# VH-VL binders against Mucin-19 (Muc19): the designs that were tried, part 21

Target 1, 175 residues: Mucin-19 (Muc19), of Mus musculus (Mouse) (q6pze0r851to1025)
Amino acid sequence: STCHVYGEGHFRTFDGESYSFDGLCQYTFLEDYCGQENGTFRILIESVPCCENGLTCSRKVIVTFQDQNIILQDGKVTAVQTAESTDCRERSANLYSIHTVGLYLIVKLLNGIILIWDKYTKVSVILDPSWQNKVCGLCGNNNGDLKDDFTTRHSSVAAGALEFANSWKTSQECS
Key: E = the ipSAE of ESMFold2; O = the ipSAE of OpenDDE; V2 = 0.75 times the mean of E and O plus 0.25 times the DockQ between their complexes.

## First folded at step 13 (VH-VL; framework fv_denrakibart)

Design v2 (from v1 with heavy chain L104F; at its last look DockQ between E and O 0.85; V2 from the best seeds 0.76)
Fold by ESMFold2, look of step 13:
Structure v2 (fold): chain C 175 residues (1-175), chain A 121 residues (1-121), chain B 113 residues (1-113)
Amino acid sequence: as target 1 above (175 residues)
Amino acid sequence: EVQLVQSGAEVKKPGESLKISCKGSGYSFTDYWIGWVRQMPGKGLEWMGIIYPRNSDTRYSPSFQGQVTISADKSISTAYLQWSSLKASDTAMYYCARLEYDWFSGYFDYWGQGTLVTVSS
Amino acid sequence: DIVMTQSPDSLAVSLGERATINCKSSQSVLYSELNKNYLAWYQQKPGQPPKLLIYWASTRESGVPDRFSGSGSGTDFTLTISSLQAEDVAVYYCQQYYSTPYTFGQGTKVEIK
C-alpha cells in the first residue's frame, strides 16, 4: 500500500482517499502511536516555501524510529541520534538504508517501511501488509475502508479534509 | 487531455541563436519534469536533459552540457530549448516529453509532436 | 552512464508471426526492495513521435494491445509482439530510468517480411 503527498499539499491515503491540504505547520504524515504512548515510529512533514510566496518548494521529512531522527532536508538525508550515547558502533546504520534510484532518495527502515522522496515536494511511503490497520495520520489508517480515513488525532471521524488534517498538527502553537 | 505542443519547424544558419518551445496543458505543469530528446536524421533517440519547472532544477546529459540551455516559464506552462550559436550538427528533430513522476518512475508518458531544426549554410 | 544495447538492429517478420526484440543494460536496473525493473519500451512509427508501450519492464500502458508484452529482469529484457500486424511497422526503443541520464537503446526497426 502507498501514501503520498506532492505539490501544494495533494495527498492520497493508503486506502485511496485523495484530498488537498496546504498547511504551514508540522504534521504527522503517519505514525503507529495512534493515541498510545508505546508506538515505534513517527513520520512528520513540513512544507518549505519558495522565495516566491504561495508556492511550496520542498518538504522536510522527519522520521523518528527507535533512537534515531532521520531528517530529509535540503536534498540530503541526515541521521541524528536522539539518545545521549551516540558512539555505539554501527548499530545506528543497521536501522535504515539509503539508496538513490533515478531522481529519488529511498530510505528503507528495518521495520519494513520504505520512504521515497524526490528531494522536492513529493513524499511517498510504502507499507508492507504487516502494517495493515496499525497506522494513523495524514495517510489514513490503512484498513481498506474509506469511511474512516478522515479519523482525527482524537479518534473522531471528520466530515472534511480540513478538520481532519489540522487535527494532525504536532504543535497547537503553530499558525 | 494531457498535451505537449511544440513550436514550428525552423530553418537557420550556423551561428544564429534559436529558442524552441514546448507548452504543456491538461495537467499540473509544475509537478512534472519535462525532458528534451534529440533525434538526428536517420538516428535513434538521445536523452538531452530535463527540467523541473517548479524550481528550474535542470539536469543535462554529459554530451549536451554546455551545448544547450533548457529553461521553463511556469506562468505560461512552457519549457524551452535554446542555442546561443547553432552548428550544422544541430540539425535534428527535437521532442519534448513529460517524465512520469508518480510512483517513483522516470519514463516519458507523453510526447510533443517534435520540432524540426535545420541548420545549413 | 548505463548503456542500453538492443538486438537485432533490424528485424523482418512475416505478418501474423512473432517478433522478438532484446535489450541489455550495462548495469542492473532492478531495484529489489520494490521488485521493479526501471525499464520502458517505446514505439516510434514513421513520421510520428515516440509512444510509450511498456513500463516497469512488463506493464502495458493503457490502450496498448495485448500482443505487446515485455519480460526480463536485471540486465536482460525482451519485447515480444506475439502476432505482428501491419500497423506495428516501427522502430522500438528500450529506455532505462534507474539512473540519470535516462538512456535509450539504439533502436530496433521492425518491418514486414
Scores: ipSAE 0.654, ipTM 0.845, lowest interface PAE 1.6, mean pLDDT 88
Fold by OpenDDE, look of step 14:
Structure v2 (fold): chain C 175 residues (1-175), chain A 121 residues (1-121), chain B 113 residues (1-113)
Amino acid sequence: as target 1 above (175 residues)
Amino acid sequence: EVQLVQSGAEVKKPGESLKISCKGSGYSFTDYWIGWVRQMPGKGLEWMGIIYPRNSDTRYSPSFQGQVTISADKSISTAYLQWSSLKASDTAMYYCARLEYDWFSGYFDYWGQGTLVTVSS
Amino acid sequence: DIVMTQSPDSLAVSLGERATINCKSSQSVLYSELNKNYLAWYQQKPGQPPKLLIYWASTRESGVPDRFSGSGSGTDFTLTISSLQAEDVAVYYCQQYYSTPYTFGQGTKVEIK
């Protein structure tokens, strides 16, 4: 199953729900924490506006996976190791792979998650079936039910896209 | 319905400048790359380059780098191909085409009708 | 740059017979992680712009007749017309979109024998 966002905030969840949201904050695009203390990955997204107009020019993507932070920004990918890992170089090589195919940058995580970025507005995540009903965020919960795709950070079902998306802000101070 | 409409045929002399256009409609123009393809008389298709109208990011084939300029005006959903100084060898049909975007690809799913450019003394 | 080479340059086939066009890439256009071949086929009839027939090596574009099929992987690809029809007279092109610049094959002219 595939989730993606593109353009001025056009989303399609894993379960196939489409909605539009154009927020200027940082949001949880996809994670497996889902209110629990134990999680293995988190993907955050931020819109980067164009200087010329109100259009979104790019989306910054931050992937937290184990002790690695992978940042997709300004058409580039950078990896930053968190302070807790002493054996960083050897571990990082096995945690993810990066490929450029055509116009796209592809990050494959060890856990099978594939992130595709066009270096601008489009961010896509491909999950294997093993991730069914194990994720949450703007991409939905991937449980095969469109009716509950708008499950908020608080485990409630939002009535609309705005409420849903706002619940996944990483900081409540951002409006 | 997605449509790409190109400007009309051009008859020019060597040394003249030319700018042809491709107007997109029926879709979000800023979300798709637009490409230009040259086809010389009786010859095959040549990938010239592509432009992302949202920010005018442009990619050229090495064969066409510096030979032409690809640009776009997103306010009117139009892409352009231009020459500063035409040569007789520029005589060809020029197609604009939309790159598929949704599936992370680079094939052309919609094409303009073509613009015939004839350069002769 | 990835070079695309088609064979044959021209093909004459009787009506109702199978037409086979080959396309070879100088480098693999398969992305293994997604198991996708970044290869497309186009049909260009006289006086018309090219038309997309096949993408991802084997997926037919909407509206394309079933008699058209694409196969192959990696560096070797084939477009097959199972039963050639009169309206199939055209030049066919393969194109890779694995890496920029995207490149076309030189084309194969299909005619009725």
Scores: ipSAE 0.855, ipTM 0.927, lowest interface PAE 0.6, mean pLDDT 94
ESMFold2 (binder alone), look of step 13: mean pLDDT 93; pTM 0.952
OpenDDE, look of step 13: ipSAE 0.849; ipTM 0.925
ESMFold2, look of step 14: ipSAE 0.597; ipTM 0.820
ESMFold2 (binder alone), look of step 14: mean pLDDT 94; pTM 0.954

Design v3 (from v1 with heavy chain S105T; at its last look DockQ between E and O 0.85; V2 from the best seeds 0.74)
Fold by ESMFold2, look of step 13:
Structure v3 (fold): chain C 175 residues (1-175), chain A 121 residues (1-121), chain B 113 residues (1-113)
Amino acid sequence: as target 1 above (175 residues)
Amino acid sequence: EVQLVQSGAEVKKPGESLKISCKGSGYSFTDYWIGWVRQMPGKGLEWMGIIYPRNSDTRYSPSFQGQVTISADKSISTAYLQWSSLKASDTAMYYCARLEYDWLTGYFDYWGQGTLVTVSS
Amino acid sequence: DIVMTQSPDSLAVSLGERATINCKSSQSVLYSELNKNYLAWYQQKPGQPPKLLIYWASTRESGVPDRFSGSGSGTDFTLTISSLQAEDVAVYYCQQYYSTPYTFGQGTKVEIK
């Protein structure tokens, strides 16, 4: 299954729901926490405006996976070790791989999640079937049912995209 | 519906400059790369280069690097192909085309009608 | 750069018969992590711009008749027209989009004999 966003916040969820949301905060694109403490990853996105016109020029992507943050920004992929490790120079480098195919940077995580970025506004995530019903966020819940694709962070079904998408802000202080 | 409409045929002399255009409509112009393809008389297709109109990121085939300029004006949804000094060997049909770019793609899904450029004395 | 070579350069096929066009790339255009072949086929009829027929090596574009099919993987690909129609007289091009610069094959002209 595939989720993507492009342009000025044009989303398509894993289950095929299309909506537009032009928020300027940081949002959960998808995660497997979903209100619990036992998750294994988060993928966060932010829109980066163009200086010249205020349009969106790119998206910054932050992947929290294992003990690392993987940051897609300024056309580059970098990894930053979290503060929970005492031996940050000796960590395994085999948690993800990076490939360039055509116009895309592709990050494959050890858990099989594939993140695709054009270095600009388009961000896509591909999940295999093992992730059915295990994710949440702006990409929806990947359960095959469009009726509950607008499930908020608090497990309610929003009537529209704005309420749904704003519930996925990562900071309540951002307005 | 998606359309790419190119400027009309041109008859030019060697040494003259030329800028031909490709206007996109029916889609979000800044979300898709636009490419230029040359077809010399009786010959095949040659990929010249592509531009991403949102930020003007431009990629040229090595064969065309320094020979032409690809540009875009996103305010009027138009891409351009430009020569500073035409040669008789530039006589060809020039197509613009939209790169299908939703995800994991890079092929041309829509093409302009072509602009015939004839360079002769 | 990835070089795309088509064969034959031209072929003549009777109406209703099968036409087969081969395309070979100088290196693999298969991205094995996603099992995707980055290959497209285009049709260019006389006096017209090219038209997309097939992408991902074997997926028909919307509105393309079932008689057109693509096959192959890695470096060797085939476009097949199962029952040639009069309107299929054209030049056919393969194109890789695995790495920039993207490149076309030299073309294969299909005619009715």
Scores: ipSAE 0.596, ipTM 0.830, lowest interface PAE 2.0, mean pLDDT 88
Fold by OpenDDE, look of step 13:
Structure v3 (fold): chain C 175 residues (1-175), chain A 121 residues (1-121), chain B 113 residues (1-113)
Amino acid sequence: as target 1 above (175 residues)
Amino acid sequence: EVQLVQSGAEVKKPGESLKISCKGSGYSFTDYWIGWVRQMPGKGLEWMGIIYPRNSDTRYSPSFQGQVTISADKSISTAYLQWSSLKASDTAMYYCARLEYDWLTGYFDYWGQGTLVTVSS
Amino acid sequence: DIVMTQSPDSLAVSLGERATINCKSSQSVLYSELNKNYLAWYQQKPGQPPKLLIYWASTRESGVPDRFSGSGSGTDFTLTISSLQAEDVAVYYCQQYYSTPYTFGQGTKVEIK
């Protein structure tokens, strides 16, 4: 299953729901925490507007996976290791890989998640079937049911895209 | 309906400058890369380069780097190909084409009708 | 740069017969992680712009007749016209989009025998 966002916030969830949302906050694009503390990964996205107008020029992506923070920004990928890691080099080498294919930067995580970034507005995540019904965020819950794709951070089903997306803000102070 | 409409045929002399255009319609112009392809008379297709109209990020083929300039005006959904000084060898058909971008690809799904550029003394 | 080489340069086939065009890349255009071949086929009829036929090596573009098929992986690809029709007279091009610059094959002219 594939989830993606592009342009001015056009989303397609894993289950195939399409919606538009163009917020300027940081949002949970995909995670497996889903209200619990024992999650293993989190993908955050932020829209970066153009200086000329309100058009989105890029999306910053932050991937938290184990002791690694992978940041996709300004056409580049950077990795920052958290302080909890003792053997950073060996761990990092096995936790993720980075490839460039065509116009895209691809980050493959050890857990099988593939993140694809065009270095601008397009962000895609590919999940294998084992992640069915194990994720949440703007990408939906990947359970095969379109009806509950708008499941909020609070485990309720939002009536619309705006409510849904706003529930996935990383900070409620952001408007 | 997705359409790419190119400017008309050009007859020029060596040393002259030229700018041809490609206007996209029927889709979100800023969400797709636009490319230019050269086809010399009786020859094959040559990938010249592509531009992302959203921010004007441009990628050139090494063969065309510095030889032409690709630009875009997203306000009017138009891409451009220009020469500062034409050569006789620039005589060719020039196509603009849209890169299929929604599915993380790099092939051209829609093409303009082409602009014939003739450069002769 | 990835060099795309087609064979043959020209092909004459009788109506209703199979036409086979080969395309080789100087390096693999398969991205194994996605199991995708970054290879497209185009058809260009006389006096017309190219038309997309196949992408991802084997997926037909919408509206393309079933007689057109793409196959292959890695460095070797084939476009097959199972039963050549009069309207299929054209030059066919392969193109890789695995890495920039994207490159085309030199083209294969298909004619009726």
Scores: ipSAE 0.804, ipTM 0.913, lowest interface PAE 0.7, mean pLDDT 94
ESMFold2 (binder alone), look of step 13: mean pLDDT 93; pTM 0.948

Design v4 (from v1 with heavy chain G106A; at its last look DockQ between E and O 0.75; V2 from the best seeds 0.00; counts 0 for: pae E 2.1 > 2)
Fold by OpenDDE, look of step 13:
Structure v4 (fold): chain C 175 residues (1-175), chain A 121 residues (1-121), chain B 113 residues (1-113)
Amino acid sequence: as target 1 above (175 residues)
Amino acid sequence: EVQLVQSGAEVKKPGESLKISCKGSGYSFTDYWIGWVRQMPGKGLEWMGIIYPRNSDTRYSPSFQGQVTISADKSISTAYLQWSSLKASDTAMYYCARLEYDWLSAYFDYWGQGTLVTVSS
Amino acid sequence: DIVMTQSPDSLAVSLGERATINCKSSQSVLYSELNKNYLAWYQQKPGQPPKLLIYWASTRESGVPDRFSGSGSGTDFTLTISSLQAEDVAVYYCQQYYSTPYTFGQGTKVEIK
């Protein structure tokens, strides 16, 4: 299953629901925490507008996976290790891989998740079938049911895209 | 319907400057890369470069780097190819084309009709 | 740069017969992690711009007749016209889009024998 976002906030969830949302906050694009504390990964996205107008020029992506923070920004990828890691080099080498193919940057996590970034507005995440019904965020819950794709952070089903997306703000203070 | 319409044929002399255009319609112009392809008379296709109109990110073939300038005006959904000083060897058909920019792709799915540029003394 | 080499340069085939065009890349255009070959085929008829036929090495563009097929992986690719039609007279080009510059093959001219 694949989740996409591109342009001015056009989303396609894993289950195939399409919606548009153009927020300027940081949002949970995909995670497996889903209200619990025992999650293993989190992907956050932020829109970066152009200076000329309100057009989205890029999306900053932050991937938290184990003791690694991978930041996709300004056409580059940077990795920061958290303080909890004792052997940073060995762990980092096995936790993820980065590839550039064509115009795209691809991050493959050890858990099988593939993140594709065009270095601008397009972000894609590919999940293998084992992630069915184990994720949440703007990408939906990947359970095969379009009807509940707008499941909010609070485990309710939003009536619309705006409510849904706003529920996935990383900070409620952001408007 | 996706369309790329290019400017008309040009007859120029060596040393003259030239700017030809490619106007896209029927799709979100800022969401797709536009490329330019040269085809000299009786020859094959040559990849010149591409531009992302959203932010004007441009990629050139090494063979064309510094030889031409690719630009875009997203406000009018138009891409440009220009020369500061034409040479006789620039005589060719020039095509603009849209890259199918679907997550991993970068192939040309739609093409303009071409602009014939003739440079002669 | 990835060099694309087609063979043959020209091909004459009788109507209704199979036409086969080969394309080789100087390096692999396969992204193994996703099993995708970054290879496209184009058709250019006389006096016309190129037309996309195949992408991802084997996927036909919408509206392309079934007689056109693409195959291959890695560095070796083939465009096949199962039954050549009169309207298929054209020059065919392969192109890699694995890495910039997205180079074309030199083209193969297909004519009726």
Scores: ipSAE 0.815, ipTM 0.917, lowest interface PAE 0.8, mean pLDDT 94
Fold by ESMFold2, look of step 13:
Structure v4 (fold): chain C 175 residues (1-175), chain A 121 residues (1-121), chain B 113 residues (1-113)
Amino acid sequence: as target 1 above (175 residues)
Amino acid sequence: EVQLVQSGAEVKKPGESLKISCKGSGYSFTDYWIGWVRQMPGKGLEWMGIIYPRNSDTRYSPSFQGQVTISADKSISTAYLQWSSLKASDTAMYYCARLEYDWLSAYFDYWGQGTLVTVSS
Amino acid sequence: DIVMTQSPDSLAVSLGERATINCKSSQSVLYSELNKNYLAWYQQKPGQPPKLLIYWASTRESGVPDRFSGSGSGTDFTLTISSLQAEDVAVYYCQQYYSTPYTFGQGTKVEIK
C-alpha cells in the first residue's frame, strides 16, 4: 500500500482517500504509537515554502526509528543517533539503506517501510502487509476502510480534512 | 485532459536564433518534469533533456549540453527549447513530453504534436 | 550513458502473426530492491508523435490492446505483438529511465509482409 503527498499539500492515504491540506507546521505523516506509549517509529513532515513564489519548495522529513533520527532535508539524508544509546558499536547503517534511482532517493527501513523522496515536494511511503491496521497519521490507518480514514489523533472520526489534518500537528505553538 | 501544445513549424537560416514552445494544460504544471526529444528526418528518437518547472532544475543529455537551452515559465505553464545559432544539422522534428505518471519514474506519458524545424541556406 | 540496442532494425510480419522485438541495455536497469525494471516501450505511427505502450517493462498503459506485451529483466527485454493488426504498422522504441540521460533504442520498424 502507498501513501503520498506532493505540491501544496495534496495527499492520498493508504486506503485511497484524497485530500488537500497545506499546513505550515510539523505534522505526523505516519506513526505506530496511535495513542499508546509503546510505538516503534514516527515519520514527521514539514512543508518548506518558496519565499519567491508562494509555492512549496520542498518537504523536510524526519523519521524516528529505534534510537535514530533520520532526516531528509536539502536533498540529503542524515542520521543522528540519540543520546540514550550507550553502545557506540551500534551504528545506523544496519537500520536503513539509501539508494538513488532515476530522479528519486529511496530509503528502506529495517521494519519494512520504504520512503521515497524526489528531494523536492514529493514524498511517498510504501508499507508491507505486516503494517495493516497498525498505523495512523496524515496517511490514514491502512485498514482498508475509507469511512474512518479521517481518524484524528484523539481517535475520533473527523467530518472533513481540515479538522483531521490539524489534529496531527505536533506542536500547538505553531499556528 | 492532459495536453501539450507546441508552437508551429519554423523555417530558418543557419546562424539565426530560435525559441520554440510547449504549453501544458489539464494538470499541475509545476509538479511534473517536461522533456524535449529530437527526431532527425528518417531517424530515431533522441532524449535531449528535462526541466522541473517548479525550480527550473534542468538536466541535459551530454550530446546537447551547451548546444540548446531548456527553460520554463511556470506563470503561463510553458516550457521552451532555444538555440542561439542554428545549424543545418538542427533540421528535425522536436517533441516535448511530460514525465512521470506514477511518481517513481521518468518515462514520457504525454507527448506534444511536434514542431518541425527546417534550417537551410 | 546506458546504450539501448534494438533488434531487428526492421521486421515484416503477416497480418495475424506474432511480431517480436528485442531490446538490450548495456547495463542493468533493474532496481532489485523494488523489483522494478526501468524500461518503457513507445509506438510511433507514420506522421504521429510517439505513444507510450508499456512501462516497468511489462505494464500496459491504459487503452493499449492486450495483444501488446512486454517481458524481460535486467538487460534483456522483449516487446511482443501476439497477432499483428494493420494499425500496428509503426516504429517501436525502447527507453531506459534508470539513470540520466534516459536513452532510447534506435527503433524497430514493423511492417506488413
Scores: ipSAE 0.518, ipTM 0.800, lowest interface PAE 2.1, mean pLDDT 87
ESMFold2 (binder alone), look of step 13: mean pLDDT 93; pTM 0.943

Design v5 (from v1 with heavy chain S56K; at its last look DockQ between E and O 0.85; V2 from the best seeds 0.00; counts 0 for: pae E 2.4 > 2)
Fold by OpenDDE, look of step 13:
Structure v5 (fold): chain C 175 residues (1-175), chain A 121 residues (1-121), chain B 113 residues (1-113)
Amino acid sequence: as target 1 above (175 residues)
Amino acid sequence: EVQLVQSGAEVKKPGESLKISCKGSGYSFTDYWIGWVRQMPGKGLEWMGIIYPRNKDTRYSPSFQGQVTISADKSISTAYLQWSSLKASDTAMYYCARLEYDWLSGYFDYWGQGTLVTVSS
Amino acid sequence: DIVMTQSPDSLAVSLGERATINCKSSQSVLYSELNKNYLAWYQQKPGQPPKLLIYWASTRESGVPDRFSGSGSGTDFTLTISSLQAEDVAVYYCQQYYSTPYTFGQGTKVEIK
């Protein structure tokens, strides 16, 4: 199952729902917290507009996985380890891998999640079947039901894309 | 309907400059890379380079790096290939093509009709 | 750069017979994590631009007849025309898009015997 966003905020959820949303805040693209305290990963996205116009030039991606923060920005990947980890190099090697194929940067997490970034506007996430109904965010809940793809951060089903997407802002103060 | 329409045939002399164009329509021009492919008379296809119109990121084949300039004007959905000083060896058919970009790919799904460039003294 | 080599350079096949074109890459164009071969096939008829036939090594482009098929993985790929038709006379090219610069094979000319 694949979720992706591209261009001026064209989304396709894991369940196949398509919607458009153009926000300038930081949003939860995908996570497994889903309102609970115990999560294992979080993928955040931010649109970076072009200087010359209102088009989106790129999307910054922040992946939080265990004690690692992986930042995709400016065509590059940067990994930052949290202060809680004692053996930085060994842990990083086991937690994720990075590959470049064609025009894309691919980050594979230990949990099987594959993140694909074109270094610009396109971000894709591939989940294996084991992640069914275990995720939430702008990518939907991956439960095979299109009817509830717009499940908000508050576990309600939004009436539209705007309400849905806005619920996944990392900060409600951002507008 | 996706279409790439290229500028007309060119007859030039060595040393002259040239800029040919490729206009895309029927799709979001800023969401797809546009490439240029050279085909010398009776020869095969040569990948020259690609440009992402959204931010003008350009990738050249080493063989064509510094030999040509690929550019784009997204406001008019047009990509360009230009030479500062043509050589007789630049005589060829030049195709623009759209790089498929939906599923992490890099193949050309739509092609222009080609622009024949003839350089002779 | 990845070098793409096709074989044969030219092929003459009788109408209705099978045509087989091979393409070899100097290095693997398979990305194992996605199990995808970054290989495409194009058809170029005389006086026309190339036309996409196959992508991901084995997926037919929309509108491409069933007689065209792509197979292979890693470094060795094959384009097969199960039953050659008159309209299939063309030069065929493979292309890798695993790494830039993307590169084409030298082409295989298919003619009617």
Scores: ipSAE 0.806, ipTM 0.912, lowest interface PAE 0.7, mean pLDDT 94
Fold by ESMFold2, look of step 13:
Structure v5 (fold): chain C 175 residues (1-175), chain A 121 residues (1-121), chain B 113 residues (1-113)
Amino acid sequence: as target 1 above (175 residues)
Amino acid sequence: EVQLVQSGAEVKKPGESLKISCKGSGYSFTDYWIGWVRQMPGKGLEWMGIIYPRNKDTRYSPSFQGQVTISADKSISTAYLQWSSLKASDTAMYYCARLEYDWLSGYFDYWGQGTLVTVSS
Amino acid sequence: DIVMTQSPDSLAVSLGERATINCKSSQSVLYSELNKNYLAWYQQKPGQPPKLLIYWASTRESGVPDRFSGSGSGTDFTLTISSLQAEDVAVYYCQQYYSTPYTFGQGTKVEIK
């Protein structure tokens, strides 16, 4: 399954729903927490505007996985250890791998999630079948049913993309 | 319908400058890389370079680095290929082409009609 | 740079017969983690711009006849025209898009014998 976003917030969910959402805050692209505390990862995105004309120039991507924060920003991938996982630094290469293929940076996480970034606006995530029905966020729930792809953070099905996408904002203090 | 329309054929003398154009239509111009490909008479295709019009990020083949300038004007959905001083060896057909938008893509899905540049010594 | 080498340079085939074009890359264009070969094939008929035929080594572009197929992996690839038609007279190019610059093979001219 593949989910992606590009341009001024043109999304396609794992189940094939397409929508547009041009938010300026940080949003949950994909996670397995889904209202619970037993999750293992989060992928967050932020749009970075161009100064020249207000279009989106790039996206910052933040991945929380195995007590690491993996940050895709300014054309680079960096990893920072959380305070609780400082002794895992020499094993960080076993938590993810990075390759450049063509125009893309590809980050493969140990759990099999593949994150693809063109260093600009295009962000894609590929899930293997084991993640079916286990995820939520702007990418939808990956359950094969388009009728509930607009499931909000609060487990209700939104009537439209704006309500759905704003529910995945990570901070209500952001305008 | 996606179209790439190039400027007309050019006949030039060595030492002259030239800027040829490629106008994209029928798609979101700033979401796709545009490339330039040279084909010398009777020869094959040569990848010259690509530009991402949104950010003007430009990547050149080493063979063409410093020999041409690739640019874009996103306000009019147009990419350009430019020489400051033409040589007779620049005589060729020049194609613009669009890179497919899918993740991991790098192949050209739509091509312009070509611009024949003839540099007579 | 990844060098793409095609063989033969020219190929003459009778109408209705099979044409096979080989393309070899100087290094692998397979991204193993996704099992994707970053290889495309183009057809260029006389007086026309190139046209995309095959991408990902074996995926046919929309509108391309079934007689065109691509195969291979890693460094060795083939384009097959299962039953050559008169309109298939063209020069065929492979191209890698694994790393920039995205290089082309030198081309293979296909003619009617």
Scores: ipSAE 0.518, ipTM 0.804, lowest interface PAE 2.4, mean pLDDT 87
ESMFold2 (binder alone), look of step 13: mean pLDDT 93; pTM 0.949

